# VHH binders against q9vpf9: the designs that were tried, part 43

Target 1, 373 residues: q9vpf9
Amino acid sequence: MSMSIDSNKLLLRKGDMKLDNYPTCAVEALTRLETLIASRNKQNMVMQIISEFIFLERTPKDGDVRKSQALPISQMNLFQEFQLIIALIEYFSRPGRDATRNAIFLSLFGSHLTPQRSKLLSRLISTAVSGSVAPLLSSAGTWMQQVGCKTPLSLEVAQNIVSDFISYSRKTPEQLKQLPMVGPHFAANFMVAVADLYLNEQRSPTLNPPPDALLDTITEWMMENPTLCQASQQPLVLPAGAIAMPFTTPLAGLLRWVVLAPLVSNRSAYSNLHLSLLRALQQLVSSGESTALPSQDLMQIVKSLQSYCARLAESKTDPQADAAYQKCMERFAQAVQIALSSNCITNQIQLLCLLESLPPHKLMKIVIEAHKK
Below, E stands for the ipSAE of ESMFold2; O stands for the ipSAE of OpenDDE; V2 stands for 0.75 times the mean of E and O plus 0.25 times the DockQ between their complexes.

## First folded at step 18 (VHH; framework vhh_nb_b201)

Design e21 (at its last read DockQ between E and O 0.72; V2 from the best seeds 0.74)
Fold by ESMFold2, look of step 18:
Structure e21 (fold): chain B 373 residues (1-373), chain A 122 residues (1-122)
Amino acid sequence: as target 1 above (373 residues)
Amino acid sequence: QVQLQESGGGLVQAGGSLRLSCAASGFTFSHYAMGWYRQAPGKEREFVAVIISTGSTYYADSVKGRFTISRDNAKNTVYLQMNSLKPEDTAVYYCAASPDLQWLLYGEFDYWGQGTQVTVSS
């Protein structure tokens, strides 16, 4: 009972926090946020406390209330940013309820971020990967699902992990290799995001392959962690009343990599990744309709193949004689056949019609004819 | 002051389509979750769809594949495209809004429109 009274006292007195005692005021703010979030009808105060005492943000220049709609300006120096990262690692590492950690993480980072908060989030997550901080990575995975794995916020996090652990690391650190064991939901959501960044003509006019080290890492994850793609389907632990946003599996994006890879690469890792994806598709149990392979994602693959075939026509090359195209279609046909047999594809009639528009391939023709009824 | 103004309701035959619009003012639209609810006579208000500021969407099972929620941040407007309408879709449709965080933490909306009637005849 006395703890309820003390919590309500802290809840009602934002002004008692002392800014000049950083990072102590941020740590105190985190504790107060747990109480304020439980009160539900204090979100304006929650946002003010986060902005003022955790991220040290101020209203732009003249303090005009109407200008409060402009983005806040961070007053944090580099040392305070480091102090906050450490404080957050410590906070999320404490024993506690998953729903509470997730509520705090969603409140801190939400659905849109100032540039400084985005940079800090990326550094925080990279630090958590390096430190194998499972509770924080679990909250980050939940956050990615709730805001969307393919949104600019999530793609920025994925790009920064690639930068920190792939681009500026001459070999993949053991902590990144162990990520599927430490934070499987986060690892699955990271794969969704990073798959969207490469071999994807919706993101770039050309098919840009992933860095070799990233491909090797993802391939090893899939080979050594057979249930990893299913980790995105785990129920979320959220605050009371909150609704889980739809999960997204990495299957469709990674399938796009392996199907389109022969157009730009001969790396054998894609064959291993392809086998792992076929196994994952075979192991799925679908009830009714499945969102594991949305037809929209598969149609993107078809469009990329159509573009490639148009280029072959310009150079007077027969697609049936093009080894790269034939390899793409072999992989695609194998995946489509298994996915249809496992009921993993939605709206299959439209997909099958688009597949017929591609230059003929023996296996794909069989697959289309078997399922076109 | 927050205002939500629905439009586009009306009478349509079963199997037909209708597009609802909701014009919003009094808040930073690009930072808000927007949703649609419906209430049939004698029933409680029922969730239909939500779109958060990032573009992520969630649908009630009864409308998945038939309804599409979208937003135009330049016009401060959210839309509900309703296809393959059934008589069971007959209801007053309400636009709803809240900061993204309110939706993410609680699954709730702070502000509601006046509603627009949708009637689907057999």
Scores: ipSAE 0.703, ipTM 0.888, lowest interface PAE 1.3, mean pLDDT 86
Fold by OpenDDE, fold request of step 21:
Structure e21 (fold): chain B 373 residues (1-373), chain A 122 residues (1-122)
Amino acid sequence: as target 1 above (373 residues)
Amino acid sequence: QVQLQESGGGLVQAGGSLRLSCAASGFTFSHYAMGWYRQAPGKEREFVAVIISTGSTYYADSVKGRFTISRDNAKNTVYLQMNSLKPEDTAVYYCAASPDLQWLLYGEFDYWGQGTQVTVSS
């Protein structure tokens, strides 16, 4: 007798889960979700429980919520949102299996978030950063990896962190400085996201540098934790049978920062970051890991430089005489040298050809010639 | 009713290319993970590639660098571009679909197409 989804919902509702006792009902719901998620065959029920008892969303009573096109509307007020955040922090701080926590987090904040859930997620993560809640941040890092670190959802989380900790503070809070220690996987994935937000012509026609405080923070992270970029490569703790989505390293995005920075900024922090990146790359090479610098990301840097050189040509400026371009190429050549020597770059021939399309630079020429043999 | 219809299969020479398409209906396509599996004669069905709703992708090692999965939400269609085909790639290719969460938690798909034959001749 396949108890209809409705019968199961009724059975779950017949329990003391009164919506009138928020956030107690949410906490109870979370506990129930552990069992349901472990069963693997009750995903619709899981989603319904989450919507109804955790996010206080009105969902159509009848049908597969998974097939619904309608965005659920939450009736949560601001106070209830705060209560939920506190409840979630407490829940994730409880002793338990990492796989279960990660599964719960993924279930709460999957790939399709309403604007309200997205905002709540951002607030939750910011609160977790502020409170140094390691288990929650670990789950958040796993979530970012699974859904993608450069996706709109991940970028929104990153933007909110920047806003909360960088934009509204005169000094970088200690809690953000400690993030690599408290949640290294999250910190690494956060770096991927923030790196994608700035000095990226794919996002903006203008090269927008990161805020100074953010740059300083990231630079400090990289200097103090040379292995931080490898934290993204740690195996995910997921339910049995789950497939971990590919990791993304922050190295490519940060390399773009340091290489293109001379075009927009003369801050010495970029030089320090560059040095730290080179060290990180060298360490990666030593570890035998081949995925440090995707060729596509490097090609993007080349395209940006090509665009810049085109502008120089329009102004009848010789790229060889342009100090900014020379500095860009120097930084780029050093990184490429390390990456090529370690076979960390896919489609090396294509990259080399593309690099040859740029106005000549002495060091880059040496690098290209050394690897075309 | 959920429907997945594969197309684009056929005979190709080793080193050649094919593009498979899967047209989906009966669910909100933009909220689902789409995947490709293949089954060679006498072998078990094996995972090939997945693309989740966010656009993130994952590939089996056997096809990495040669195959590209993509999606067009406006057309409710997922694609598999197959380059540098090998005789070992000969199989029936199946389109699969599930809510993102199903994939992210369990690595499983709920819905399957009928499959399209790909034959690579040496």
Scores: ipSAE 0.892, ipTM 0.956, lowest interface PAE 0.5, mean pLDDT 92
ESMFold2 (binder alone), look of step 18: mean pLDDT 88; pTM 0.892
OpenDDE, look of step 18: ipSAE 0.851; ipTM 0.939
ESMFold2, look of step 19: ipSAE 0.621; ipTM 0.855
ESMFold2 (binder alone), look of step 19: mean pLDDT 89; pTM 0.894
OpenDDE, look of step 19: ipSAE 0.854; ipTM 0.940
ESMFold2, fold request of step 21: ipSAE 0.577, 0.634, 0.604; ipTM 0.833, 0.868, 0.839
ESMFold2 (binder alone), fold request of step 21: mean pLDDT 88, 88, 88; pTM 0.890, 0.889, 0.892
OpenDDE, fold request of step 21: ipSAE 0.881, 0.882; ipTM 0.952, 0.952
ESMFold2, last read: ipSAE 0.539, 0.585, 0.612; ipTM 0.818, 0.846, 0.850
ESMFold2 (binder alone), last read: mean pLDDT 88, 88, 88; pTM 0.890, 0.890, 0.889
OpenDDE, last read: ipSAE 0.886, 0.880, 0.889; ipTM 0.953, 0.951, 0.955

Design e22 (at its last look DockQ between E and O 0.72; V2 from the best seeds 0.74)
Fold by ESMFold2, look of step 18:
Structure e22 (fold): chain B 373 residues (1-373), chain A 122 residues (1-122)
Amino acid sequence: as target 1 above (373 residues)
Amino acid sequence: QVQLQESGGGLVQAGGSLRLSCAASGFTFSHYAMGWYRQAPGKEREFVAIIISSGSTYYADSVKGRFTISRDNAKNTVYLQMNSLKPEDTAVYYCAASPDLQWLLYGEFDYWGQGTQVTVSS
């Protein structure tokens, strides 16, 4: 009978839940978590409820383990893992507020996950991709931005999607076709993550190209969805008071692919991807996005080209006569031209100096001269 | 009991550098979002930088490119490397901490340090 309910009266009690009715207790926990999160109670109780009733974890009681450092012990069997995935798909498929779904998703998976929760997250997202579960994919996209698209958590999810749909034929690349339409923000963030995994000397001492089917999928996404990179700019729908972490577009990482690809591949898909990236860059510049190509990302491309040219020097090969280098520079100059003409690159002078350190290329020289004067 | 202790403040000439440290105890450091705020005389406290447990970072526009936040989970310490300092960076700098989830959901820091003075001479 009280219309004025303070946060203590709304606090979910562990004794109110029946653990032996799995997955029913997980579904009940999700609903009750909505109230706890809305009341802004201290999140220790939220995490305890998630651990105990959703992931079926317990704090170890035995042994010489510090309680604050204890690794939760999963007691979930394989059938319960399957039941949880189904329950979460159903929960996120309900009509409802995006802020609520995003708050629950962040509460379940946050930025620090146990290995078991991380594997379950990857299976959940993979299932949502196969089933075109738009609300879950929207929450996954928000999650990737908030934890960082290039952090180990996000890269693991991206690699598992590549594994499931591309590498091991457990699912097919055709199941990815609808992803840009169903979950455009997630697709854009997935592209940021997967672009970081390949043709990236920060991650591997060699320039490892993406698998052919992944390249073809990304190229088709970009060709068929010209505004996909703009999905990275979508404002997040977060709980009141929450702060959005910076968005990242996939342009810089994918540009690295197409610029460096001639060093390791002759696939024509890179030419198609390059043209799509130039169009997407122009659209983002026209829409006012001033950080579409961060200068630091462009400098990493230069470093890879410098390394290649050093190898050419060891073989006494003139870079101006090397067809692969010339193609790299042509693609790079075209993108840099668009970015510089709009003044959308931070630290332009530093970038221009670094570009001048590369062996001369006709178009790049014109681009540099146009912007140093 | 959560404790946050800042150090490394002081006087520096414009264009110079300082590195602030914040030693933390009383919680599982690797599961916490850590941040830096500052308050100049006559001004309200303002956000400077954050690093969450995933390693993702975010900076105020006024310090982007000049300041770097980092963490060392083995030492339970968060750092703020401040380069190219300007007189307008003069402030008391506060370390802040919260469980990642509290920050992710509400943008809030539960715990604050005592502050350390940074003065940048013109």
Scores: ipSAE 0.699, ipTM 0.889, lowest interface PAE 1.2, mean pLDDT 85
Fold by OpenDDE, look of step 18:
Structure e22 (fold): chain B 373 residues (1-373), chain A 122 residues (1-122)
Amino acid sequence: as target 1 above (373 residues)
Amino acid sequence: QVQLQESGGGLVQAGGSLRLSCAASGFTFSHYAMGWYRQAPGKEREFVAIIISSGSTYYADSVKGRFTISRDNAKNTVYLQMNSLKPEDTAVYYCAASPDLQWLLYGEFDYWGQGTQVTVSS
């Protein structure tokens, strides 16, 4: 009996699920979604239920939610938002199938979010980090991979974590320090996102370093868990038929940090992070995984260095005499050597050509010559 | 009515390049995942590439590094830049569309174009 979308809404309305009984109606809706998500043909209903009973959004009555051009406006107040966060934490803490949880999480937050849902997501994840809610963080990690770790949504989440745990705290909270243990997949994907936020000329014409506390935290994570970067490579638990989006490792972004850091900072933490990255790269080689470092990301580093050298030239400074450039190249050459030796870099020839375009560095030259054959 | 119209197909020599376009109408383009499939003669339709609303992309192994999918939301158009084409890339290429959630959860597309022929000569 194909209960019409209307009948299911009516069942939700006629049942004890009064919109005025929030968050109970949201919890009930979540439970119902578990069943509905199993059906491939009920996406419109799923979206409607989520909009109406979970986020309290007013949607136009007569239209396919999927085709609506207008962003729904939530009628949730701050207290209701808080109630929803608590309800969601409780829901995701319940025993259940990972595939179902991930599906629900994806259904709630998807790849296109209203500003209100986006804010709520950020608060939810921050609360999950604070409470060490492992199942929710696992779903969040899956979500980040599916949506993309470098997308605006993921970056917003990362930025909010930085704001909540780093910017407003004198000391990094213990809960954030434990994140790799509680939610390794999320931690890895978070690192991808957060790495993209800093020392990235594609985002800012100026090389902005990460906050010191963030750098220290990431460095500590990498030192304690050299395999953390591999956590992003774990297979996603998705519903049957779903296609997993490709993983992104934090290695390239963090390598950018350590390589470009001498241009903006002399903090020893970068040296420690560099060492940890080299170790991580060595471990990847041993695991046989060949796609850890996209060539495009490494080319970005080269472009930044080219730009810097151009500025040196304008100032009539010899790059060979520039201590910062030399240190950048040293760190870069060490990493590239390991990566090339392990065949972890895609399109190696293009990268080598770009590297040759840089002012000569003794170690880099050795590396290039060794692999150009 | 939902419409997907492919263009840009044609004959190209091996090693050459083509850019396919798919113009979409009848739905909120910015909320949809857009994809490309291809079907060679006597073969099953196969996945080529997808770009979701967030801009994240996924490629078949056979086209990785050679093909690039992109989208212009202002023009309601998805593109497939095909470089280093091979005779094996000869096929009818189909544009596909689905709400993001539909694809993310089930890997399925709801709407299909009529296709455009791509022929790569040796």
Scores: ipSAE 0.799, ipTM 0.918, lowest interface PAE 0.7, mean pLDDT 91
ESMFold2 (binder alone), look of step 18: mean pLDDT 88; pTM 0.889

Design e23 (at its last look DockQ between E and O 0.68; V2 from the best seeds 0.74)
Fold by OpenDDE, look of step 18:
Structure e23 (fold): chain B 373 residues (1-373), chain A 122 residues (1-122)
Amino acid sequence: as target 1 above (373 residues)
Amino acid sequence: QVQLQESGGGLVQAGGSLRLSCAASGFTFSSYAMGWYRQAPGKEREFVAVIISSGSTYYADSVKGRFTISRDNAKNTVYLQMNSLKPEDTAVYYCAASPDLQWLLYGEFDYWGQGTQVTVSS
């Protein structure tokens, strides 16, 4: 008996779940969602319940929430938002199936979020990091992969973490340092997102380096756990029939950091990070995984270097005499050598051709010649 | 009413390129996952590519590296750029749509277009 959406809403209302009893109604709603999410045909109801009882959004009375063009407006106040965060942390800390938990998280925070939900998500994740809430962070990691680690939503989450733990803190909190241990999948995906935020000409015409504390934190993570980058490759635990979206490793983004860093910074941390990346690449080779470094990401690095060389030319400076360029190329060549030797790069021929377009570097030339055969 | 209208199909030689378009109406396009399926004669309909509202994409292994799915939210249109076409790519190509959540949780689409024929000659 497919209880009409109305009947289920009524059941939620008739129970002590008066919208006036927040966050109790939200907790009850979450519990009910566990059952509803198992049904493929109840998505509209799921969305309505989430909107009405969890986020206290005004829903159109007579319309399919899935087809509504109007963004729902939440009636939540700041205190209720706080209550919801606590309730969610508690909920995700309860014993349960990972697939269900991940499904609920995805249902709450899909790929299209209102500004309010997005802010709440960021706060929730930051709180989870602060509290070392492993199950929630696991779900967040899954969410990031499903929606995409380089999407605006993921980047917003990453930026908020940076703001909360790096920008406003004198020292990196211990909770952030422990993130790879508490939530390795999330940590890896966070690294993908945060790597995309800095030293990226696609985002900014200027190469903006990461904050020093962030760089140090990431470097420490990589040094302590060279396999951390592999955490992004962990199979997702999703409901039956779900398709896992492709994973992204942090390797390419971090490689961009270390390769382009000499153009903007002489910090030794980049050298340490580079070493750690090389180690990570070597380990990946041993695991037989062939798709660790998308050629497109490496091509972006080449484009940045081309741009830099063009600027040198304008200034009548020889790239061979430019210490920064030489250092960039050295780091790049070392990484490319390892990656090519391990067949970890897609579309190798295109990359090699593009690399040949750069002003010559001794080590890079050797690498190119070794692999053009 | 939800409508999906495919266009851009036709005859192309092996190694050639085609760009399919699907114009969507009747739903909030920006919050939907859009996908492409294809069905060859005598075969089952198979997944080709999906792009969710966030812009993240997923491809079947058979088309990975050759096909690119993209979307224009301002035009309510999803595209499939097909390069390096092979005779095996000959099929009716269908546009599909669903809320993001439907795809993310179940890997299914709710709405389908009528399809456009793509024929790749040897």
Scores: ipSAE 0.843, ipTM 0.935, lowest interface PAE 0.6, mean pLDDT 91
Fold by ESMFold2, look of step 18:
Structure e23 (fold): chain B 373 residues (1-373), chain A 122 residues (1-122)
Amino acid sequence: as target 1 above (373 residues)
Amino acid sequence: QVQLQESGGGLVQAGGSLRLSCAASGFTFSSYAMGWYRQAPGKEREFVAVIISSGSTYYADSVKGRFTISRDNAKNTVYLQMNSLKPEDTAVYYCAASPDLQWLLYGEFDYWGQGTQVTVSS
């Protein structure tokens, strides 16, 4: 409604004199957004209301010369940021339709984020994890899927959760341990993101293992929640006409962890995680190009093993005699065999050719021979 | 004023490759979803691919694995790399654009280019 928007805009411009109206104007804006989103074709007004009344942003000044479009600049102080976080927690905790909550969350955070909006998003999600706020975590999980679990927006959120609950804490909080039960879709998408951050040569020149406490947490999640990886496949509840962006399961990224781990670590948690992944693969009945184990992800594992073998050649070490390499290949072969039996792999021919290029391993050789024609 | 100009179409033999480009102006490119649609003679226009500002992508099943959408925000340009082309890919290809939220909330695009012809022969 235009007159409501004009009233909130006036109050916002007088915000220094009406401190008690923030976060009130943001809460009213959220309610108005529900109506505007349902009306369609009002997206410019939705974006303006969010910027001016919720995030208290201004645009850089314009001259009569051509300008570069710049990101909005936040004018929120720390107290207002805290007030907004509390207001959003309360808003998302209200009874209501999932499609509406998801539409609001996507409207707030589904676009190109300023650094301040990204900071607020991360604090909001960390607060929701600490408070076990299931409806907000459900919307955050939907958001991660829609913007992409491995994109910079999602990776920043995942990094901040690791910082808040793993790096800064001596003991993993119970609320993080319970996350799969409170927000299983969000937990699965978080696992996709953190799996991408570690033991991944596409993200770092070296194979950097996850922090021990993160590894232990993920391993416990997988052991205690056998169907958690399937939560990434839950149908999204979106506004009518919206299209769900493709889901990503955490299986491929976590498989990369357990297969490559012997190159950098001897922690037994990787063996437990590996067993949990094999069980998850065995339970899947799937096929197709967008499945749990895309061939591209598996080819990345091959590339990392090839790189390791090249380093062994420089030191004149035979890969077939290298205990770490043999352990990697044992885990890889077990997973590939189960995934092929469960139709969890896309583009098998190219993968099998790449696997043959690696130094031989007894079980992998058997797996390759069983699936060639 | 929003303007979308496709280029890179042409004639190619089956199995070949082609890269389409779409130059965009009149909006904040880095905050927009960009997409490709195609229309074969006698058929309805159909979705091919989308890339949103986050970098996340989605493809029609008929092109998945063969086509790649990408964007260069510095050049205000979206690309469609088309590999392993088939005669069935013959169509006019249209660039599309919308604010991210229009796509995220409604699955729709507001602005369209003039199109570029792609012809794939046997």
Scores: ipSAE 0.669, ipTM 0.877, lowest interface PAE 1.5, mean pLDDT 85
ESMFold2 (binder alone), look of step 18: mean pLDDT 89; pTM 0.897

